# Ledger of designs, part 235: miniprotein binders against a7ua95r516to809

Target 1, 294 residues: a7ua95r516to809
Amino acid sequence: ASLSLLSISDLVPDLQFIFFWMSNAIEILYFIQQKSPAYMQTIELMDDKAGSKESLLSATISANEEAMTILEEVIMYTFQQCVYYITKTLYVVLPGLLDCNPFGTEPSSEQCRRAAGVCVCAVCVMPEAVRRVVSVFQTTSDLLQQYQVHSEIQSQMFAYLFFFTNVSLFNQLIDKGPARGWFQRSRVLQIQASVKILLDWAKGAGHNHLAQKFFAKFCSTVTILASPPQQLSQMSWKALCAEHPSLKPVQLHRILTQYQLMAELGPLPIWQPSSEDEAYIYRTVDLLESFENH
Short names: E, the ipSAE of ESMFold2; O, the ipSAE of OpenDDE; V2, 0.75 times the mean of E and O plus 0.25 times the DockQ between their complexes.

## First folded at step 15 (miniprotein)

Design jg18 (at its last look DockQ between E and O 0.85; V2 from the best seeds 0.78)
Fold by OpenDDE base, look of step 15:
Structure jg18 (fold): chain B 294 residues (1-294), chain A 86 residues (1-86)
Amino acid sequence: as target 1 above (294 residues)
Amino acid sequence: SDEAERIALDARRMIEEVQRLAEQGDHEEAIRLLLESVEIAARSGDPYLLVKVAITAIVLALQTGDEDVIRRAEEVLRRAKELMRS
């Protein structure tokens, strides 16, 4: 099937299956953790018949460790499978976010029109491209809640998904942005507005801290590009580095160079990297973000 | 009691056989035997045997492509969880 046709709704049955077993594995893990101390204490209180107690205790500890290990493996496996399916869907819908014009005519929420007429919920008023991205995250959230997945696992899931989204959007913007015209101020403002909608959703969903942390690089890039030339031209390299610590020197230099070209600015000495950073601005291998570092 | 130990031993042997059957790809026989082992594990009074049954059901469900085996694994898991809470 063409990746272009894959929707999160198509993956819901598979995700439900995985989340069911993951949730149950977590539940059993917690059960063991809670019951094991009491059970071991019960063994310790038994009359010692010629070392049988010590042998039983040792066997119980070993069985507990084995059970915990298998459950952790199952949880890890199911977690990875969920991430794999969800990120595939994100991969398909994320490019649309960069091309989205959120200031255009009201997206006819075809989906909400079917159920209750004019739905004015935050999701229904979203541009279609943003709504598709939010739908992936919302579906994930709904499934995690449906299966009562532990909050720590939910946080890890969203951390990874936000990481993946940031890397994907950042790399696309840096690599294709000049050619696609995404560095033009009008287009940047559209991107900024679209990302704000996504961040507002994340805030409403209780993931504000994670979103701010993991989208920092993409948000910094968009913020710089959205800045008026008059304002940005007054900021030194050192000031920009300090304001945008999530950006590597090579990334900041690339953004500023492309901004300069787009804004038809002459060479700005104030944007020259420090002598310390000068060696790093040529490390093109560090320009794009890696998916492997998480 | 000697009886509880015997029951526990029987339950362990059954679970080991389930694992062997699953490794051989005989998921239908594996799940049938696992379902029988739930009640035996409960009678042993050893909570870890019920846990082992539950884990075996989860693993088998994730390894099999058979919908009937998955459904029966859910039943095993449900029953094991019920007995674990009792």
Scores: ipSAE 0.750, ipTM 0.924, lowest interface PAE 0.6, mean pLDDT 90
Fold by ESMFold2, look of step 15:
Structure jg18 (fold): chain B 294 residues (1-294), chain A 86 residues (1-86)
Amino acid sequence: as target 1 above (294 residues)
Amino acid sequence: SDEAERIALDARRMIEEVQRLAEQGDHEEAIRLLLESVEIAARSGDPYLLVKVAITAIVLALQTGDEDVIRRAEEVLRRAKELMRS
């Protein structure tokens, strides 16, 4: 009944059970999809002029549809159970990405120079907060491979995990950022570096396309906040909307307001919303993301 | 064809009884009967009866909390998959 803060390692036995049965259901589903045409052709080649062949074919189609329906329901159920367990652990560890300093360990100066546009985690010590998140993703990846889960289902699982990660980080930043000091420029640069380490893991794990797709909102937010004042102040509202289509008007407006405050760019609003967007910049119902949207 | 049809009918009746036993909560007898049905389903020549046996094992394993039933469901599934390969 109580909320327990579990590490991913505590959940491995439960995940092993679910992955085993899910992977087998997937295997059987693809088996019947592959073999169904050949079996139905075998029925068609039967020597039968009395019409029994048509009745057998109809029954076979019905059996195929029944099997596929049950298997799809099993796969959906087990997939949702996996996601539930994994996201409980992610929920606990994700806020730490916003608080950590990936530069706090003194990396060698040579490795830091190489990191200027390249993966920093290959040569720098991975911060503990980042390591905890990576551990969840890596354990999930290892289990999916261990149980030979079909690659399409593996992709769907990481698509959802990255979606969940994006929503969690974005909502925490927007909701708690002012009180926690996360909009300070030095903190934004630390957050940017921490997220880059995570994105580098996703690229190395073969999930780069999914990470780019599903982290877009949070990454856009951090990119805007990390921009130099001289560069950002020259961009119009319309240009920013076009460059960051993942951000809703209320979200972009909030981010720019915080940016202007922290950069001390005076009291006059720099970015004027289009007349089309003015109705939407104060819709606080649209400010935070839902964990139920994809 | 007549022999294969009778074998298929026997396999269907066994699987229906498995489902009835599972509904009654007798998971141990359900899985034992399901294991017995594997070879009969294979001899029927209808690959969808083997598929139905495999699916029934998966559903039963996910419904039960009994580790012995789960272990036997793994055995049923393994055997059914072997027979599906022809």
Scores: ipSAE 0.751, ipTM 0.928, lowest interface PAE 0.6, mean pLDDT 84
ESMFold2 (binder alone), look of step 15: mean pLDDT 86; pTM 0.837

Design jg19 (at its last look DockQ between E and O 0.86; V2 from the best seeds 0.00; counts 0 for: pTM E .770 < .8, unsure alone 69.047 < 70)
Fold by ESMFold2, look of step 15:
Structure jg19 (fold): chain B 294 residues (1-294), chain A 86 residues (1-86)
Amino acid sequence: as target 1 above (294 residues)
Amino acid sequence: SDEAERIALDARRMIEEAQRLAEQGDHEEAIRLLLESVEIAARDGDMYLLVKVAIYAIVLALQEGDEDVIRRAEEVLRRAKELMRS
């Protein structure tokens, strides 16, 4: 069930093909929606001396519905194919965000710095791992614009890509974080900085509202882990649930347990789940998120 | 009027045959019939025949076919869109 792990550049010809036909299907769907009333009125104005007008009207309604059904299926199919190719690329590059150091001493692209006196090219100044993810998003954005894909479909595409990114990063952090040291505070601050670069890209691309919505779970996780111990220790479980509604009780409990361990706050639990949540904090089936949008 | 009705029926028959051939996997013959039918469908001024031609061109291009079938499907689609705008 595995795709070949190709870079986004290797997939551009396939994506160009799919976007071309998807954008045309969308155009035709909107055409029949716009023109159908006028054509139906032309039929209504026909001379009905032979009694064929009602039969023609009925056949036209049926043809209209059949055409729209086929086009909707084509659009859904082509959308799913695009998402599948793009997310396979994302799946390969996203784990690197958790390992990279955006504060590293290796010089950023000096060429970009010199050209502007201060770097204005986000791709040139960012760590390679972050650049790879941004390149996937930017290539997708460029293709959607090139083929003039309707803005509603573009928004749905990025909504799903941001959802997928959030699930992938969250699951990797929760599942592999203890073994890889990703819960250490200095590491969390590096992760926070890397995600900020992605959020800045999304804002500049006009997708800020989608990024805010669909990165909520991972951002909440990083916000909690980056909080000073003095401040977080003063917050109740109820207050944390209210501030971070995207986190399930088992997820919040796991994050707080890791926080307490890394902040060296002792082994005794600090945050006591409410009686309502107590039944859910050990539901390991709910710990990791599904990549399926269901 | 009688010639216009005959031409319209011929275009519908060609499009129906193209659909049947596509279902059988004969994409080359299906696209050939669609290409022939697009100008005939335009004579009727029946918007939904042109729409149907365009839809089947899209469907054929998305099915597995060779580069020549895909190129001809693009030609059919481009021509159908031009005629729908006129």
Scores: ipSAE 0.667, ipTM 0.868, lowest interface PAE 0.8, mean pLDDT 82
Fold by OpenDDE base, look of step 15:
Structure jg19 (fold): chain B 294 residues (1-294), chain A 86 residues (1-86)
Amino acid sequence: as target 1 above (294 residues)
Amino acid sequence: SDEAERIALDARRMIEEAQRLAEQGDHEEAIRLLLESVEIAARDGDMYLLVKVAIYAIVLALQEGDEDVIRRAEEVLRRAKELMRS
């Protein structure tokens, strides 16, 4: 099947299977962790018949360690499989977010069109491209809740998904943005509005801190590009570095250079990198984000 | 009791045999032995045996593509979990 046809709904059965086994493995791991100390204490209270107690205790510790190791491996494996499937769907839908016009009157979702009334829920009023991205995250959230996955694992899952989304959107914007006209003010404002809808969803879902942390680079880039020329031209390199600490010097320099070209601004001495940053602005290897850094 | 120790030893042997059978592709007999092991573990109150059976059921379900084997592994897991909560 073409990757372009893959929806999150098509993967729900596979994800349900993986989440079921992951949740059960986590439950058993916690059971061992909670019951093992009490069990060891009962062994310690037994009459010591000629070193049998020490051998039993040692064997019990070893068995617990082995069991926990296997369960951790299962949890890690199932987590990775979930991430793989979910990120595959995100890869398909994320480019649509950059081309989205959220200010257009897009018709309500097909699901809400079947209802005799205009559904005014937050998801139904979303542009289709934004709704597709939100649907991936919402489906993930719903599955994690359905299987009562531990909150720490849920947080790790969303941290990675937001990381992946930020890297994907940032790299696409930096690499393809100039050629696709995404650096034009009108397009940037559309992107900014679309991202705001996504961030508002994340806030409503209880993931505000994670979203703010992991979307920082993309949000900083969009914020700079959305800034009026009159405002941005008054900001020094040092001020921009301080306001956008998530951006590497090479990234900030690239954004400002492309902004200058798009806005038809002459060279701005105020945007000249500091002597300390001058060596770093030429590190093109650091321009795009890596998926391996998480 | 000597009998409880013998039953516990038998249950451990049954799990080892279930593992051997699964490696040979005889998943039906492997699951049967796991179910028997769960019931033995329940009688003896052997928490670690229950955990081992549950782990094996999870691993078996994740490795196998056969829907019947997966369904029966879920049954083993369910039963083991019920006994862990008792």
Scores: ipSAE 0.520, ipTM 0.817, lowest interface PAE 0.8, mean pLDDT 88
ESMFold2 (binder alone), look of step 15: mean pLDDT 69; pTM 0.605

Design jg2 (at its last look DockQ between E and O 0.94; V2 from the best seeds 0.80)
Fold by ESMFold2, look of step 15:
Structure jg2 (fold): chain B 294 residues (1-294), chain A 86 residues (1-86)
Amino acid sequence: as target 1 above (294 residues)
Amino acid sequence: SDEAERIALDARRMIEEAQRLAEQGDHEEAIRLLLESVEIAARSGDPYLLVKVAIYAIILALQTGDEDVIRRAEEVLRRAKELMRS
């Protein structure tokens, strides 16, 4: 199919529908939270001549709790639906980041080309594979703003999208990297540059904290693989664990093994695992990350 | 007031019937009753009846596949929000 058929733009109508109803549910929830104390106070100030004030207050509390519970369930359902559609798109476009060459980028936007003639903005001058991923994030951001979704929900959505991106990229790099040649020097540097473009987008969009937190495992992996041998060979296992706490022992061990193959190094004594970690470096069940840990 | 209590009872009966119809899969009749109930719920003096109308309109729109029901749910929600602000 064409590149346009794999883009987030094909899912925009479905996302618009879900964001519309989610944002309205959030708005009503906010309304209840802000107005409920005042309404309860008006009941407390009522003339209790008929003796019905306590019953009315009890019914009002029950109605409030019911409304809050239903709205929270609706918001959770619609959030999960949005994430489903968005991650479906991300799953398709993320692998291309590992194969692309950001150093040979050209303008990819007719809008950018028409407006400036000579444009160097990150969105307009990037490889198509990176542009597709940025487009998913940017479209999501634009929709959340268009429908005035509460900032806490926007942050939660990007937290999950960054988590999903990290797991997807890390698992593919570890699992397919040897067969695909992704641990070769030039590829690692290309991958590092592509990730930098994503991190720059996240910083410019106000999500730097979330990106730093949720990309940590993949970024640590790429940082280690991109390190010069002179520099990395001076870091002990303990120092590497401390510098990269997001990596499990089996993961760090696998990354260092691939680094040794790529750099044509033999085993290094300073990379021997601590006695505590030695039991864990062969736990194959811990090598790949689960999408369910968020 | 006695008038507000009567209006609240009427709105509550309409909303309960709309919920029952939605559970039975009769989404067209459910949204018809919700649309008719919006103004009545607003006049009741019980803000949670109007909130309930809005909530059920949202739920029905998310669960149906009928574009007419969705359009009418949007009308219910729009009007309910206007009345909440007043």
Scores: ipSAE 0.758, ipTM 0.931, lowest interface PAE 0.6, mean pLDDT 85
Fold by OpenDDE base, look of step 15:
Structure jg2 (fold): chain B 294 residues (1-294), chain A 86 residues (1-86)
Amino acid sequence: as target 1 above (294 residues)
Amino acid sequence: SDEAERIALDARRMIEEAQRLAEQGDHEEAIRLLLESVEIAARSGDPYLLVKVAIYAIILALQTGDEDVIRRAEEVLRRAKELMRS
């Protein structure tokens, strides 16, 4: 099947399978953590028959450590499998977010099963491209809740998914943006509005802090590009660095250079990097974000 | 008690054999032994034997492509969880 046809709904059965076993592994892990102290205490209270107690205690500690280790490995494995499937669907739908015009009157999605008529819920009024991205996150949230996955694991999963989304969108915007016209003000405003819808969803889903943290680079880039030339041209390199600390010097320099070209401003001395940053603006290896740094 | 130790030893042997069979790709025989071992593990009074059975059921379910083995692994897991809560 072409990658273009893969929807999150197609992966739900596989994800349900993995989430079921992951949730059960987590439940067993917590059971051991809660019962082990009481069991060890029971052994400690037994009559000491010639070192048998120490041997039994040692064997119990070893069995506990082994069980915990294996369960952690199973949880990690299942977590990685979930992330793999979910990120595969995100990879397919994320490019559509950059091309999306959220100001267009798209017909209400017939997909809202909640209303026999025109559903005006926040998801149904979303542009199709934004809705597809939100659907991946919402499906993930619904599955995590369905299987009662521990809140810490849920937070870790959303942290990674937001990280992946930020890296993917940022890298696409920096690499392909000039050629695709995504640096044009009208397009940037569309992207900004689309991202705002996604962030509003994340806020409503209880993931506001994670979304703000992990989307910082992409949001900073879009904010700079959306800024009117009259305002941005008055901001110094140091001021921009301070306002957008998530951006590396090489990234900020690239964004400003492309902005300058697009807006036909010519060279702006006020955007000249500091002597301290001058060595870093040429580190092209640091321009794109890595998926491995999480 | 000597009886509890004997039961625990039997349960351990069954679990170890199930693991060996699973590693050899004999998932059907492995899950059968795990299912038998659940009740024996419960009788031993050692909670870690029940945990071990449950862990191997999870691992086997994740490794197998056989729907019947998966279903039996769910049964082993359910029964192990019931006995853990008792």
Scores: ipSAE 0.744, ipTM 0.925, lowest interface PAE 0.6, mean pLDDT 90
ESMFold2 (binder alone), look of step 15: mean pLDDT 85; pTM 0.823

Design jg20 (at its last look DockQ between E and O 0.89; V2 from the best seeds 0.76)
Fold by OpenDDE base, look of step 15:
Structure jg20 (fold): chain B 294 residues (1-294), chain A 86 residues (1-86)
Amino acid sequence: as target 1 above (294 residues)
Amino acid sequence: SDEAERIALDARRMIEEAQRLAEQGDHEEAIRLLLESVEIAARSGDQYLLVKVAITAIVLALQTGDEDVIRRAEEVLRRAKELMRS
């Protein structure tokens, strides 16, 4: 099936299956963790019939450890499967976010018109491309809540999804941005507005800290590119490094070089890397982000 | 009691056999034994046997492609959880 046809809605049944078993595994794990101390204490209080108590205690501990290990493996497996399916969907919809014009005519969400007339909910007023991305995250959130998945697992899920999204958007912007015209100020402002909508959603969903953390690199890139030439040309390399610590020297240098070309600025001595960073600006292997580091 | 110990032993054997069958790919027979073992485990009063049943059901459901086995695994899990909370 063409990856282009994959929607999050199509994956909901599979995700429901995985989340069901993941949630139950977590519940059973929690049960073991809560009951094990009391159970062991009960064994310890039993009359010791010729060393049977110690043997029973040892066997119980071993059985608990085995059970916990299996459950942890199940949780890890199901978590990975969820991430795999959700990231596939994100991979399909994320490119649309970079091409989105959020300042265009309000896309009348055809879907909300069918049910209740003009829905003015935050999702319905979103540009279609942004709405598709938000829909993936919202569906994930709804499923996690539906199955009452532990908050820590929810946080880990969103951390990874935001990480993946940041890497994907950053790499696309750096790699394809010049050729696609995404470095043009008007386009950058569109991207900035689209990302703001996504970040506002994340804030409303209770994931503000995670979103700020994991989108830092992409947001920094967009912020630099959105800056007026008059303002950015007054900022030194050191100042830019300090303000955008999420960017590697090679990344910052690439962004500034492309900005300079786009804005038709002459060479700016103040943007020259420090002697310490000069060796790193040529490390093209570090230019794009890796998906493996998380 | 000697009877409770005997019941617990029987439940344990059934669960272990279900696990063995599941590993061999005989998911239908495995789930049948698990369904029987839940009630026996409950009678033993050993909550850890119920946990073992629940874990076995979860693992089996994730390993099988058979919808009927999955449905029965959900039933086993539900019943085990119900009995664990009692």
Scores: ipSAE 0.688, ipTM 0.908, lowest interface PAE 0.6, mean pLDDT 90
Fold by ESMFold2, look of step 15:
Structure jg20 (fold): chain B 294 residues (1-294), chain A 86 residues (1-86)
Amino acid sequence: as target 1 above (294 residues)
Amino acid sequence: SDEAERIALDARRMIEEAQRLAEQGDHEEAIRLLLESVEIAARSGDQYLLVKVAITAIVLALQTGDEDVIRRAEEVLRRAKELMRS
């Protein structure tokens, strides 16, 4: 697949290839892990007729260790390749979540356009930007199930995809939000509605615990920005830190500063950082999240 | 038995030669030799030789760009797994 691919559907053949070989590597690893102790025990119970028992056991241990090492490397390699392809697609589709209007939906695909005369499918109800993101997650889920990938690997895959999604959305909101008007209250409410659709997908797919864990920073940001001014202005800095522990002091300070500007609450700071946090509220290096903190 | 040990040694040598050929970039000859080794490994009674065949097929499929080699690696893997169950 070329680097110019824009949709997950164009990546399906490449992902099918990688999932096929990854799933088989996992199967062989599982076979070794389940059968190796019994086989070695059989060797240990053998008569040492020709003095060959210790040589056979030693060779079996070495073969087992070699096989496990290679399979673990293969599984890691194929996992990283899957993540690479999927996150490339996510990277191009995620920014649209911040610009879309979930309250004004238009048909987004040729199949949905052709079906509009008969009925509208659930995918066509979503904004196009949300549908593109959900399609990536749904296609990934369908492929993992199709190739019977071990459930622990499926969980780790979605843990990383949700981590990547959170970092991408948070960084773009913080970095580009002022210039793009994303801190306007009407826009924040649109973003909140779009994110809720995504979180509902994650819950329905059985990944609610992962979504709660890995979307926490972005969701906290949107929750704060969507809060009514009367309610938010009544909360102290310490109360906000306690309710939103995923936000660093510099991040919370930036969010509250933008909120105060857009809510037109005047220039005088409403939320005073604690003395221990004051050292950190201007650390620009800590403002954006790293994609490598996983 | 001594016959099974001889067969196992032959299969191991074939698999290791296939690995060497793959390392040198001769993927076509590597997969041909690996496919021949599957049945010999099965006759040896040593299940770890079948595992070694399967792993070698997986690695070769992932490193080659040759569609014919990939297709034959899939056949090797399928056959090795079938024989491992028996």
Scores: ipSAE 0.743, ipTM 0.931, lowest interface PAE 0.7, mean pLDDT 84
ESMFold2 (binder alone), look of step 15: mean pLDDT 87; pTM 0.846

Design jg21 (at its last look DockQ between E and O 0.91; V2 from the best seeds 0.78)
Fold by OpenDDE base, look of step 15:
Parts: structure tokens; C-alpha cells; sequence
Structure jg21 (fold): chain B 294 residues (1-294), chain A 86 residues (1-86)
């Protein structure tokens, strides 16, 4: 099936299956963790018939450790499967976010019109491209809540999804941005507005800290590119590094170089990397973000 | 009691056999044994046997492609959880 046809709605049955078993595995793990101390204490209080108590205790500990290990493996496996399916869907919808014009005519929320008339919910007023991205995250959130998945696992899930989204958007912007015209100020402002909608959703969903943390690199890039030339040309390399610590020197240098070309600015000595950073600006291997570092 | 120990031993053997069968790809026979083992484990009063049943059901459900086996694994899990809370 063409990846282009994959929607999060199509994956809901598979995700429900995985989340069901993951949630149950977590519940059983929690049960073991809570009961184990009391059970061990009960064994310890039994009359010691010729070393049988110590043997029973050892056997019980071993059995509990084995059970917990299997459950942890199940949880890890199911978590990875969820991430795999959700990230596939994100991969399909994320490019649309960079091409989105959020200042265009109000997207007729065709989907909400069918159910209750003009829905003015935050999701329904979103541009279609942004709504598709938000829909993936919202569906994930709804499923995690439906199956009452432990809050720590939910946080880890969103951390990874935001990480993946940031890497994907950043790499696309850096790699394809010049050719696609995404470095043009008008386009950058559209991207900035679209990302703000996504971040506002994340804030409303209770994931503000994670979103700010994991989108930092993409947001920094967009912020620099959205800056007026008059303002940005007054900022030194050192000041930009300090204000945007999420960007590697090679990344910042690339962004500034492309900005300079787009804005038709002459060479700006103030943007010259420090002697310390000069060796790093040529490390093209560090230009794009890796998916493996998380 | 000697009877409870015997029941626990029987339940353990059934669960272990179900695990072996599941590993061999005989998911239908595995789930049948698990369904029987839940009630026997409950009679033993050993909560850890119920946990072992539940874990085996979860693993089996994730390994099988058979919808009927999955459904029965859900039933085993539900029953095991019910008995753990009692």
C-alpha cells in the first residue's frame, strides 16, 4: 500500500491491540512489584523446616525476577511497535506541515460539519495539514488514556514522537528548504505559525515541557529564519550560539549562510564563527540530525 | 495443606506445558491448557500462579495470529486479573 494513503485512523485497530496488551503487562508488573514484599515477608515468617524456607524464598525471588523480566520485555516490545506505527503515519503527514499556509481561507472542517454543524474546537479551526499532524498525536493521547497506560510510559511515548517530529522537520527544512523556498521570510512565517499551533496543542494536552525540549532545534531554526534582517544582522555568532544552544555550530552556520543568500546580505563579519567553532562548522556529518540518538 | 500443594503443582505443570506448546507453535492447545489452569491456580490460592497464567496469556496473544486464540487469551487474562483482585 502506498505510504501516502496511510492514516492514523487506519492504524487504530492495530494500535488498540498493542495498547491493550501493553497496558495489561504494565498492570501485572505493578501487581508483582506491590505484592512481592508482602509475599516474601510471609515466607520469612514461616517456620523454618530444615532450610526449606531459604530455598522457597530463593525460588520465589527467582520466579518474580523472571516474571518481571518477561513483562518488561513485553512492555518494551509493545512500546516499540506503537512507536513504529505512529512514526510511519507521522512520516507521511509531516511534510505537509512545511508547505502549509495557515493564513489562508478557513479550512472548511468537512469532518466536523457532518456531526454537529460548525465545530469551533481548536482542532477543527486548524489548517488541514496541521490538523493531520495533531490528529496523530491526539489519537495517540486518546488511546493511551483509553487503556489507562502509566503516565511515565505516556511521557516516554510523547518524548520520542516529539523527538522524531523535530528530527524529521529539521532535516527536511535544512536539506530541502532552500530548493523549496522554505527559507523565504513569508514561508518561514507560515511554518512558524503552523508550529505554534502544534505547540499550543501540546501545551493544552499537558506536554508543554516535552514539546519545548524536543522541538527546540526546529523552533530555533525557524526563529532565526523568521527574524528580520535588520535584527539578525546585529547579532553576533556568539550571541546566536548562546540564544540557540540546541543548534550545533555546523547547523547554525548553514542556517546563517542560507539566510544571507536569501536576504541578499553581503558577508557579515559578525556572523563569523569563533576560532573554537571554526573546526566544527565543516563537519557536514553533524548537519542533519540522526534518529538513532534517542 | 497437602491438597493445596498438590493443586498448585498441577497448575504449575499445566502452565509450563502451555508455555512449551506455545513455543512449539501449538497455540490452540496452549490456550486450552491455560484456560483450565486459571481455575486450578485459583483453587491453589497461589497468586503467583495466576500471575504466571496472565503473563503466559499475554505472551501467547502477542505471538499468535489466530483471532480465536487471542480472544481466549483475553478471557484467560480477564479471569486471572479477577482472581488476583479477590
Amino acid sequence: as target 1 above (294 residues)
Amino acid sequence: SDEAERIALDARRMIEEAQRLAEQGDHEEAIRLLLESVEIAARSGDEYLLVKVAITAIVLALQTGDEDVIRRAEEVLRRAKELMRS
Scores: ipSAE 0.738, ipTM 0.925, lowest interface PAE 0.6, mean pLDDT 90
Fold by ESMFold2, look of step 15:
Structure jg21 (fold): chain B 294 residues (1-294), chain A 86 residues (1-86)
Amino acid sequence: as target 1 above (294 residues)
Amino acid sequence: SDEAERIALDARRMIEEAQRLAEQGDHEEAIRLLLESVEIAARSGDEYLLVKVAITAIVLALQTGDEDVIRRAEEVLRRAKELMRS
């Protein structure tokens, strides 16, 4: 197969190394920022007999700027390395979210298997495919807390991980959905339920706002596909654009086309793109999202 | 004072030499010299030199692939941080 087998637990030592040095770089940067105003004030209070005070002040400013620049580069580099390792793992486990059945009663843990012969469905918590994705997020959260990484950096990390998740799931659904049967009504409802479990994790972990923001495109897509035909057929193109601003015209057009095929619903006049969007619905280069966001 | 300035100059030269050695790939000599420079930098009274030591250790640990150098860089960083707090 083309997919590699990766576990987040196999990457923990590498992530621990990177988080250790990143957190220390942040600590030293903070130390410089706290000391810089007081040190400058001390220089300002010195006697200035030969003009050495002005030269010392200039040299101190230059040295602080150099130190802070190096530390900011280190923090950026280590952040990107963490994201690289985590997203490699996440990329492997995310497609399973589109194939799993969260309504199933199959055992997903040893605890469920040990309960065989009594009531196995009473102890099952989460489908295995969803649990694998949650495990990546939970391990990342635990490591960030363990190394006391600044909360702003933690938020930026999860913002990117949710962005990556959204792009990966959206692209897979749009590109492979017809061949894989992912636009079938029952599959869309299963996908919707699986994503809800993931969103519930994000809420419980204190990242609800980030998840709501960065999952918007995929969630909009699934919301449209899950809508009853009577409800959706009453919404114009303009209304759908307003309800789902995260979707590009080519993306919305593709989603509605797949909906019409699945629901055996003919072309609807009210779904005709507005004149301003008409030029954009055929731009297939804009159909899939880039993992590179400016 | 003159003594503190002389000590600071010595520490600065050692730290800069460690940085040169690291850029040349001689990571073992770089970390050895950096560890030696920590105590001299502390005696100078110039906390900026301890900051330079800490930054140099961080950069070296991230550039090397040698686990022994990384372990020693961690020791240098810990020592520099405790001296900055004194």
Scores: ipSAE 0.735, ipTM 0.931, lowest interface PAE 0.6, mean pLDDT 84
ESMFold2 (binder alone), look of step 15: mean pLDDT 86; pTM 0.831

